# VH-VL binders against q0atu2: the designs that were tried, part 5

Target 1, 119 residues: q0atu2
Amino acid sequence: MLDKKARIRTSREYRNVFEKGKRLSGRFLIIYYVENALDNNRFGFITNKKIGMAVIRNRIKRQLRAIVREYQGQVKNKHDIVLVARAGIGKSSFEGMEKDYIAIMKKAGLFARNANKID
Below, E stands for the ipSAE of ESMFold2; O stands for the ipSAE of OpenDDE; V2 stands for 0.75 times the mean of E and O plus 0.25 times the DockQ between their complexes.

## First folded at step 9 (VH-VL; framework fv_dusigitumab)

Design dus3 (at its last look DockQ between E and O 0.24; V2 from the best seeds 0.00; counts 0 for: pae E 11.7 > 2)
Fold by ESMFold2, look of step 9:
Structure dus3 (fold): chain C 119 residues (1-119), chain A 120 residues (1-120), chain B 111 residues (1-111)
Amino acid sequence: as target 1 above (119 residues)
Amino acid sequence: QVQLVQSGAEVKKPGASVKVSCKASGYTFTSYDINWVRQATGQGLEWMGWMNPNSGDTGYAQKFQGRVTMTRNTSISTAYMELSSLRSEDTAVYYCARDEYGDYWYFDLWGQGTTVTVSS
Amino acid sequence: QSVLTQPPSVSAAPGQKVTISCSGSSSNIGNDYVSWYQQLPGTAPKLLIYDNNKRPSGIPDRFSGSKSGTSATLGITGLQTGDEADYYCGTWDDSLSAGYVFGGGTKLTVL
């Protein structure tokens, strides 16, 4: 759903966000974020085995990617952002995850004014 | 039944610190953020910041960064706001207020307020 | 406050209707939801309206809210002497390193 340039790909890129970035926790998600030196945003997604079986974890990743893509136009550029799913996320609805994402992104100051959703 | 109850009035000298407590009851403390808002006599409301009781994460208004610390003790469902390097213009009523998680920012439950007076 | 502008005061007779305006910008009202709070003398603020036009349980339907562009309006019909209070609009603003902002407040007098 996200193009290749909008993905955090390597272990080094993930470590940079975890070590240098800020952390905010929501109800279902934790975000780590840091300014980058690029002209675009990059997103990473982490789910682990405590969330559930692989089919459940893959569903969660797909839902989170869809949410990020929907609101991508509202996100300030030049940020690396890692979304970490909390253990209870498997019991959340898509709308619950979406509302949690919006809330923590607002509290982090990562939404730009007048940005639009991208389908 | 659902309420926020704050600590009593405080009188402080300039340069001191104050720590106001806010005890939640009748709801799940870790399911809502706690915000702090102050109001000087005859003045409007001024937002100071938020704190997530589940994680301990905070976000402070720019005006108070470096002087304010917001914390909690989940064992007793209590939030705290500490303001340091007090000045006379910090004399105000300090409120704690609950907001919902999600994309809607509104304060549906308020504490009774704590008067802080800063005088020589 | 200076970010969200409200009239300093309004007045009307019992039984009449009044409106209180809240003017902002695209960094706040234009892109976020507006709430309204009532503060009776000597008391903490109380939520009247959330999500632009919704009423929490226990708030009578003579209180209403609306939003158009970068402005919001609180409407109160059937005014009662018990409605004398200060009224504040509030919303999220992302122009000042992101934060919540309140209007300067409007004192309502019921004559």
Scores: ipSAE 0.008, ipTM 0.615, lowest interface PAE 11.7, mean pLDDT 86
Fold by OpenDDE, look of step 9:
Structure dus3 (fold): chain C 119 residues (1-119), chain A 120 residues (1-120), chain B 111 residues (1-111)
Amino acid sequence: as target 1 above (119 residues)
Amino acid sequence: QVQLVQSGAEVKKPGASVKVSCKASGYTFTSYDINWVRQATGQGLEWMGWMNPNSGDTGYAQKFQGRVTMTRNTSISTAYMELSSLRSEDTAVYYCARDEYGDYWYFDLWGQGTTVTVSS
Amino acid sequence: QSVLTQPPSVSAAPGQKVTISCSGSSSNIGNDYVSWYQQLPGTAPKLLIYDNNKRPSGIPDRFSGSKSGTSATLGITGLQTGDEADYYCGTWDDSLSAGYVFGGGTKLTVL
């Protein structure tokens, strides 16, 4: 599980990311990202009802947290990053989700281009 | 038999819109994304976008954003691609193709193609 | 003009081996799996290779795929007259305008 200090928690924090951050879209994910004044990254996760039932949304959220946790050491520091799950993610495999995350983070310049990826 | 069957040839004037259909059979329609790929005469393949039949989510190539709309009718397992503001360079064969979303991108099933001709 | 670069044409005699190259960049081939498609004259494309080197059912093992760095290669051994077709590589490009991209296509002529 992500450390509490590594999580975006408040509506104000989310709003700040949405208003001041940059937006990039992948197949299954949309990310909003902005620099913060902290010494660590913070991640937020949004799964809306378009994804499916609550059990599905919770599953997706868990999977996204797992992915973020796995690659957090490769993400450039001092960023607030919100992951918004797109409706189609409910049908996605974990690997597909991971692939999309890696791709979109690389596009954002937040993830090293030479980062390990399934190939 | 697993297949995608597309609607017939279209002839349009510049500025008009065209809507091509793609009917799936032999498999669960909502389990695969439908992609659209076009090919001008004597030219290569050009990806236009994807549509998720289950959610209706779409992703369009930047070139076609604002001009293409991909939809579906799940009750009849049919995908649609509408291209508006047609121009002569839109003359091409348009293919629908399925991909197994959630993993990696490849198109394992193709429609037979629909010829769209745009001419004055 | 295509994001992925292929030779416009290749040719060989029956029974010989041919290779078709597909060159990209770190944002596409370097970062995702490559697929290959065969398009016989007047027909729709057909999946030939997926995930760099995997063959769908019905595709003979004389077709092979490989990827290294930002380039991919399609190999065809025991060339047959029926192999005369256009071949396209394709992959996902994770550039700012993310999307699937094809190579320009390679026309294979069997001499």
Scores: ipSAE 0.017, ipTM 0.667, lowest interface PAE 6.4, mean pLDDT 90
ESMFold2 (binder alone), look of step 9: mean pLDDT 93; pTM 0.955

Design dus4 (at its last look DockQ between E and O 0.11; V2 from the best seeds 0.00; counts 0 for: pae E 9.8 > 2, placed apart)
Fold by OpenDDE, look of step 9:
Structure dus4 (fold): chain C 119 residues (1-119), chain A 120 residues (1-120), chain B 111 residues (1-111)
Amino acid sequence: as target 1 above (119 residues)
Amino acid sequence: QVQLVQSGAEVKKPGASVKVSCKASGYTFTSYDINWVRQATGQGLEWMGWMNPNSGDTGYAQKFQGRVTMTRNTSISTAYMELSSLRSEDTAVYYCARDSYSDYWYFDLWGQGTTVTVSS
Amino acid sequence: QSVLTQPPSVSAAPGQKVTISCSGSSSNIGNNYVSWYQQLPGTAPKLLIYDNNKRPSGIPDRFSGSKSGTSATLGITGLQTGDEADYYCGTWDDSLSAGYVFGGGTKLTVL
C-alpha cells in the first residue's frame, strides 16, 4: 500500500491537479499531472461508475495502486499524478494495465524512456 | 512486405459458426493488437473487438459479447475471429486490422477482407 | 445510428477544397484522438489521418485533420478524381460499453 504521504487525499488537492495539471489519455488510463512543491510524488486514483459495479471499481483501484507502487521509484519526483481509469480497463488484464501505465507515463515525460519492469 | 492476409470467403447457414483467419507477415506479430471490423454491404464500418497476440487479452464490443471469440496462434502469426449463432444480419465483409498497443487507437494495416454470407 | 455523426455525402469539383465533419461527444472525440480512414470502392479501408492531425507516410499533405471539442474535421485540398471514396472517422469511446466507434461514413464525389 502506498504511504499516506504519497497519496492525494483531499478534494482540494484533486481539484488543483485537474485545474492546473496536464492531461494525457492512454488506452486504459487517463493521467492528470502537475508539479508540486513537495519532496515526493503523490498519486490519486479515480474509478468512476462507467467502469462497472463497486466490486469491479475497487479491484481496479487496488490493481492500479499496485502498479504505481511498483514503479514509483522510476517516476520523476515532485509531481501530483491522478490516474483516472477508463471504462475499458475492466476488460484488461493486470499486465495490460501495467503496460498502458508505463506507456502513458513515458509519453508524459514522467518516466525515463528506458524505464522497465522492476525485477 | 508488411501485410495481413485473411482466409477466403465463407457461406454459412443461420445458427452456424464461422472462423476467419488473419495471417500477419513482415512485422513482429506479438507487438501489435489485432482488431476485427466488419462492413455489411453498402453499410459503414463496425468495430467488433481487439485481441493482443502477446497476452491473448481481448476486448469485445458489447454487441458481440458471448458470440465472438478472438484467438491467435503465435507460432504462425495468425489471428482468428470466430462468430457463432450466425444470423442473416451477420452477412458482411470482415476485416482484421492491426493497431499499435500504444497510447492511442488507430488501425494502420488492414487485411483484404473476408466475405461471410449467412443464408438459408 | 452511428455513435459519430458524419454527413452522408459531399461533393466538389477537381482542384477545390472539401471538408468532412465528424461530431461526437465528450466520451469519445472529447477524450480521445481521432483517426480518419479512406475506403476506395471495393477495397479495404486505409489509414488517412491519426492522432487528430498526423499523416502516415505516403499520405499527401492535401489531407489534413483537426479536432476541437467534441468534433473533428477532415480537410482535402486540391481535390483529385482519385479522392472519390468513402471516408470514416473513428475513435475510442469511454462509455459503459467501451469500444472503438466509427462514423457513419461520408461519400465523397468528385464532380
Scores: ipSAE 0.019, ipTM 0.675, lowest interface PAE 6.8, mean pLDDT 90
Fold by ESMFold2, look of step 9:
Structure dus4 (fold): chain C 119 residues (1-119), chain A 120 residues (1-120), chain B 111 residues (1-111)
Amino acid sequence: as target 1 above (119 residues)
Amino acid sequence: QVQLVQSGAEVKKPGASVKVSCKASGYTFTSYDINWVRQATGQGLEWMGWMNPNSGDTGYAQKFQGRVTMTRNTSISTAYMELSSLRSEDTAVYYCARDSYSDYWYFDLWGQGTTVTVSS
Amino acid sequence: QSVLTQPPSVSAAPGQKVTISCSGSSSNIGNNYVSWYQQLPGTAPKLLIYDNNKRPSGIPDRFSGSKSGTSATLGITGLQTGDEADYYCGTWDDSLSAGYVFGGGTKLTVL
């Protein structure tokens, strides 16, 4: 799990990202992102009621958090990033969500593209 | 019918700019990226960049940074690519192509191509 | 010279099989899905294979794709004269000049 320091928690924090941040859309996800004044990244997750019942929305959030945790070491620091699930994400596979996240983060320039890969 | 239809051939002088249009039909224009790819005569394919029609966000190949601008008009489902400071080496067929944001990175729909000739 | 290496040409008789290789690195083929495109003379490219080995609707099953490590392969069986074209592999490259890259292309001749 992401620790509490790496979570966007308040409505004011979310509003700041939506109002001041940049937006980029993928197949299953939309990200909003803005530089913050911290030493770390923070992540927020939004699932709309159109995705499904609470059980489905909770599954999606859990899967997205797992994906973010897996790749968080590659994310450029000092950003607040909100992941918004698009309608239809409930029909995607975990692998599909993961690939969408990687693609959108690369296109947004939020992965450290100059970082050396470790084998 | 799902298609991308591009503007007609262009003849330009060195130092000029060219703007190629790409009109989408038969699908939701803002749900997919538009990419631009060019091909000089007898040469391979060269990727130029992507543009998100919903947000207007772009990512350009390093070679074209500072010379290319990719835009759109969502009300008429049309993408544009403008290349400035043209050189004879920019003579090529320019294609628009549809992709999504996913890690799949494939172009499942292509325009017919627009020939741009740069000559003095 | 392209980041992805393909043989410049391949040939085989009608009805035969052919394979076209595409060699890259960990920053492209190794970490990303590979697609293949067919370009008939005077036409736009057409998607043949996506996600390494999947065929879009309308592409016959005699076209196949595979990926192993940093290499990808397009297979074509039951060659027909209409298969004579240029074939390109393509994928995303995560390196310092990040972006989409194509192979140099392979001209297929059916003799």
Scores: ipSAE 0.007, ipTM 0.636, lowest interface PAE 9.8, mean pLDDT 86
ESMFold2 (binder alone), look of step 9: mean pLDDT 93; pTM 0.951

## First folded at step 10 (VH-VL)

Design dus5 (framework fv_dusigitumab; at its last look DockQ between E and O 0.20; V2 from the best seeds 0.00; counts 0 for: pae E 9.9 > 2, placed apart)
Fold by ESMFold2, look of step 10:
Structure dus5 (fold): chain C 119 residues (1-119), chain A 120 residues (1-120), chain B 111 residues (1-111)
Amino acid sequence: as target 1 above (119 residues)
Amino acid sequence: QVQLVQSGAEVKKPGASVKVSCKASGYTFTDYDINWVRQATGQGLEWMGWMNPNSGNTDYAQKFQGRVTMTRNTSISTAYMELSSLRSEDTAVYYCARDEYGDYWYFDLWGQGTTVTVSS
Amino acid sequence: QSVLTQPPSVSAAPGQKVTISCSGSSSNIGNNYVSWYQQLPGTAPKLLIYDNNKRPSGIPDRFSGSKSGTSATLGITGLQTGDEADYYCGTWDDSLSAGYVFGGGTKLTVL
């Protein structure tokens, strides 16, 4: 669903975010984020083997992509953002993941002040 | 010139192993995963697995688990696929292909293919 | 045989339109992006469509892709003799033993 330009695509791009970026933890998610030199945001997703079987991990990636797409217009521009699923995220509902995403993005200061309200 | 260049054709006997090389040029080798895909004569494409050149991590299709090993040498930007305990059904063209790291899957760059023939 | 089902062949005259179907399930096409590959005779596959409906640079707009539910479709308009090839859909399959899967392939003949 995310445009190809809005994706973190390479191992180097992921490493840059992990090494240079800030880290914040929520109940189900960890985000890493760093300012980029582009005119747009890029998003990456990590659902490591520790959270469950491949079917579960891919379902979680799909749900996280949907959440990110829903709120992408409200994110401050020029950031690379990687979402890392925590162990136990498979027990969360879609709504629980969405609420967690909103909370950590607000805490990170990544939602624009003048965007549509998110609670 | 962005390309993947594979080693030449191989003829093997049943029970032997084959190791196919795939040299990357024109891009940063460690930034993309390398996949291996094979195609028996007159048949379709079959995905065998992937390898991350930066870490050396791999995942193999279940069908090939225990017989395939995917490796690399980053100093010469080269990936390898080794298939052991060969049988006649392994006769195929073997391709390496590059994909983006992460959860987006499409192969935007392919090697020219390496024909492996397994015959008594 | 393959987890993604394609017709084994299609044919049409130059200038006409053809469609090639690719049928799967919720664990593959339903939940994941679909790509299409063209394999001209004697050559390696080439990426034709990615992300369901996007064209890489150099692929003319007479090639199109779409998906609905658990099915994907490749469309080719203004058919040319140079389009004669095998066409494969591909996508990730979420199920325990699958990984990346290709359709069985469709041979396009231009008559």
Scores: ipSAE 0.007, ipTM 0.635, lowest interface PAE 9.9, mean pLDDT 86
Fold by OpenDDE, look of step 10:
Structure dus5 (fold): chain C 119 residues (1-119), chain A 120 residues (1-120), chain B 111 residues (1-111)
Amino acid sequence: as target 1 above (119 residues)
Amino acid sequence: QVQLVQSGAEVKKPGASVKVSCKASGYTFTDYDINWVRQATGQGLEWMGWMNPNSGNTDYAQKFQGRVTMTRNTSISTAYMELSSLRSEDTAVYYCARDEYGDYWYFDLWGQGTTVTVSS
Amino acid sequence: QSVLTQPPSVSAAPGQKVTISCSGSSSNIGNNYVSWYQQLPGTAPKLLIYDNNKRPSGIPDRFSGSKSGTSATLGITGLQTGDEADYYCGTWDDSLSAGYVFGGGTKLTVL
């Protein structure tokens, strides 16, 4: 479960990831990731106005959080990871987002190479 | 104990408004979104919308847009759902239900329900 | 009438297995996680299954969920009299009228 300890919550934490982390771009997502000194991963989510109205942004954010939660057990530990939604994500299906997430996480070396959709 | 406790039954006339409360306890109120779901007598469940207690952001089902308002008072961990321009079809049991702060697509905690009767 | 389609009723004897189907479309079940809710008579719904096939704590393993394509299925084995209730599937719908949608509900009768 993506509980409080698995969340990037402060501006300082976000800044640290942006400044010190690596960046990779997928079709619908950009991820910033950096190793942390914790025993768990933390995830952050950013949606901007280019995605669409607030209702859309909130939906996308919830969908991304659901994806991250689903695959959290397959992600290498001790990382802070920020997901930035790209403008085109609003036109993507949930499955499309999921595929993009898996692909980009594999490319980043944060995800098992043979990882597939669980459900 | 983790629970949502809703306000008592309401009887309203057509055209009136009703405001149902939902008080959270046993957990951090701002960590979960509050959803509202209603159920007409002998009918199925109908989602009305969600409200984020931290930001106050909301998303309403299209059917209720312009007629429903979801708010909260964080100081007392209470969510509110106000439905205006009531009609007989609005007669139902109204539930509040939580889902994790924008993380989950399920409702793991439900209030006991509030019966709202609209009759002339 | 409901966005998600469930059989109105199912029945079986104690100890038997029942399945409840939930049919949707690409914009809802096809693209999103499905949840199931149990509603005992006169009570509020209770979460039974989330994320297609996961059980919350306290839910016995007699309850299972699955999803394939645009359909989901709730399975109940070792049926007990206490399982007599209404069951609802639910998921998010990505249509123009985006929102959470429920099935019409299935009344389970234990014979």
Scores: ipSAE 0.016, ipTM 0.646, lowest interface PAE 8.0, mean pLDDT 90
ESMFold2 (binder alone), look of step 10: mean pLDDT 92; pTM 0.951

Design rec9 (framework fv_recibokibart; at its last look DockQ between E and O 0.04; V2 from the best seeds 0.00; counts 0 for: pae E 7.0 > 2, placed apart)
Fold by ESMFold2, look of step 10:
Structure rec9 (fold): chain C 119 residues (1-119), chain A 124 residues (1-124), chain B 108 residues (1-108)
Amino acid sequence: as target 1 above (119 residues)
Amino acid sequence: QVQLVQSGAEVKKPGASVKVSCKASGYTFTRYYMHWAKQAPGQGLEWIGEINPNSGGTNYNQKFQGRVTMTRDTSISTAYMELSRLRSDDTAVYYCARDLYYDSSGYYEYFDYWGQGTLVTVSS
Amino acid sequence: QIVLTQSPGTLSLSPGERATLSCRASQSVSSSYLHWYQQKPGQAPRLWIYGASSRATGIPDRFSGSGSGTDFTLTISRLEPEDFATYYCQQYDSSPYTFGQGTKLEIK
């Protein structure tokens, strides 16, 4: 569901986010984000070797993509956003990652809609 | 050799502001986040905030939000922390500290080099 | 915010003895984000142990760190005169990043 236009794909695009962007750390994730010149958002995903074996890293990437896909319509447009998995993420649940993503995206001011919270 | 050299001690009156500088050398200034911490006399350390020296983007501890401004001048590899509306409990040593930026082998989040500290005294 | 509580506040020991410094977190901290710093009077803190158990460059192997979850320990197997200082644990798990209040390791 993340189509070609919604992906950060090249090393130059990733480097731009790291060098120009802001950083916020959550429990399991770090986000780097910067305004882009497009009409849409783009997302990138980084899992380093400290996370675990390749199969574990790929599973985490799939879970993060699913979380981003779930909330992408609520994200303010015109941003390049890179999600970096933190070393502790291998012990998290999908729900833990999701809560963390929501919290850091709200702290970054990147969500446009707050109606998805209920008691 | 990595060095962080801070500006000299300051004496200020309550209600004034202070701007502490931190000059970096021995590394690429714009590749590493800079952090600031407070240590009141005889007390522990308290994180104030961080700045991305390339973009100027900041993130502050909410306790200091509204009174702290972090800036930098990349042409002289210098970070700044300005604290306004000073109170007597702002008397402390203020440190700058370098954070490890993303690298190809992994991502590490710790303060590997610190400035020597700047004593700010707020007295009436 | 995550509160780090160090114990004891002051530890008085002699050179040659073993020191055990405790750091307890108010909520779970990934060991990758729990660090220790040493500070001597009139000096800036210095990175000592990172990721709960990894020694920073040049730190002697008599220093070891361990722990996970909410409980972390710094151990000095055989104290040397230069080891008497204040040690702070620090968490980088969630903002605001916080330090423990310190354990002062004093010569008896």
Scores: ipSAE 0.033, ipTM 0.678, lowest interface PAE 7.0, mean pLDDT 87
Fold by OpenDDE, look of step 10:
Structure rec9 (fold): chain C 119 residues (1-119), chain A 124 residues (1-124), chain B 108 residues (1-108)
Amino acid sequence: as target 1 above (119 residues)
Amino acid sequence: QVQLVQSGAEVKKPGASVKVSCKASGYTFTRYYMHWAKQAPGQGLEWIGEINPNSGGTNYNQKFQGRVTMTRDTSISTAYMELSRLRSDDTAVYYCARDLYYDSSGYYEYFDYWGQGTLVTVSS
Amino acid sequence: QIVLTQSPGTLSLSPGERATLSCRASQSVSSSYLHWYQQKPGQAPRLWIYGASSRATGIPDRFSGSGSGTDFTLTISRLEPEDFATYYCQQYDSSPYTFGQGTKLEIK
């Protein structure tokens, strides 16, 4: 699980990202991202009923948290980032989710360059 | 301790080529992008381009596109910048600089270590 | 490309005085990717402030950085003799990565 301070938790925080942030769509994910005034990044996760039953939504959320945690240290600082799961994600593999996450984060320019891992 | 040591001063004729080297030590060479910058006499700094030492991939400033070639030799942790079709306005000190992209608080990208610079003089 | 304009071009002050250096960007720059470097004659630039407001290792607390969007400032609260140099701002927000033209801080 992500550190508590690295999580978007309040409706106000989510609303700020949606209203002021940029939007970018991948195959399985949509991200909203905006610069924050903190010294750390914060992540939020949204799954809706279009994804599937509650047990599926919870699984997807856990998988997304695991992906974000793995790459957390490589994300550019001072950003609030919300991941919204798209309908097709329920049928995707973990590797597919990860690949989509990396692709969309690169497209957004949110990854710091890492010669050995990101490329 | 991180160190970047560049090759010595060069004197070239217009139309010639120059190849400057930058030997890195004190860190894993292939983990960090290497950048090059130009500083004409009495002028400011200009970014030339970058190289990924692991893959050899490069990105150049369009101003130098077609005349600059960046390479590396991982066996000796050395980066190279070659500038061809030299002109008088290429006279400058050229720097290599390491790109640091993280610290204890997260990721940042800036030039944390610089070579001592290489003076290239182009004159007829 | 993002153009960074520094002002003034030259700043003449005496030790003990306060110095304020400005860096203006042609478009918005994320504060995490606006940096300052110090350069003395015959030497390579040295990282001074990163992420708009963080001092690099070994930089005295009389130096401070601030700003966001298109306007950034480097402040020296009380000048010491060793502070007289040229200061450059730089953006790492988007390629090509660009520098300001520099502010030369000279002794009056």
Scores: ipSAE 0.029, ipTM 0.687, lowest interface PAE 6.0, mean pLDDT 91
ESMFold2 (binder alone), look of step 10: mean pLDDT 92; pTM 0.937

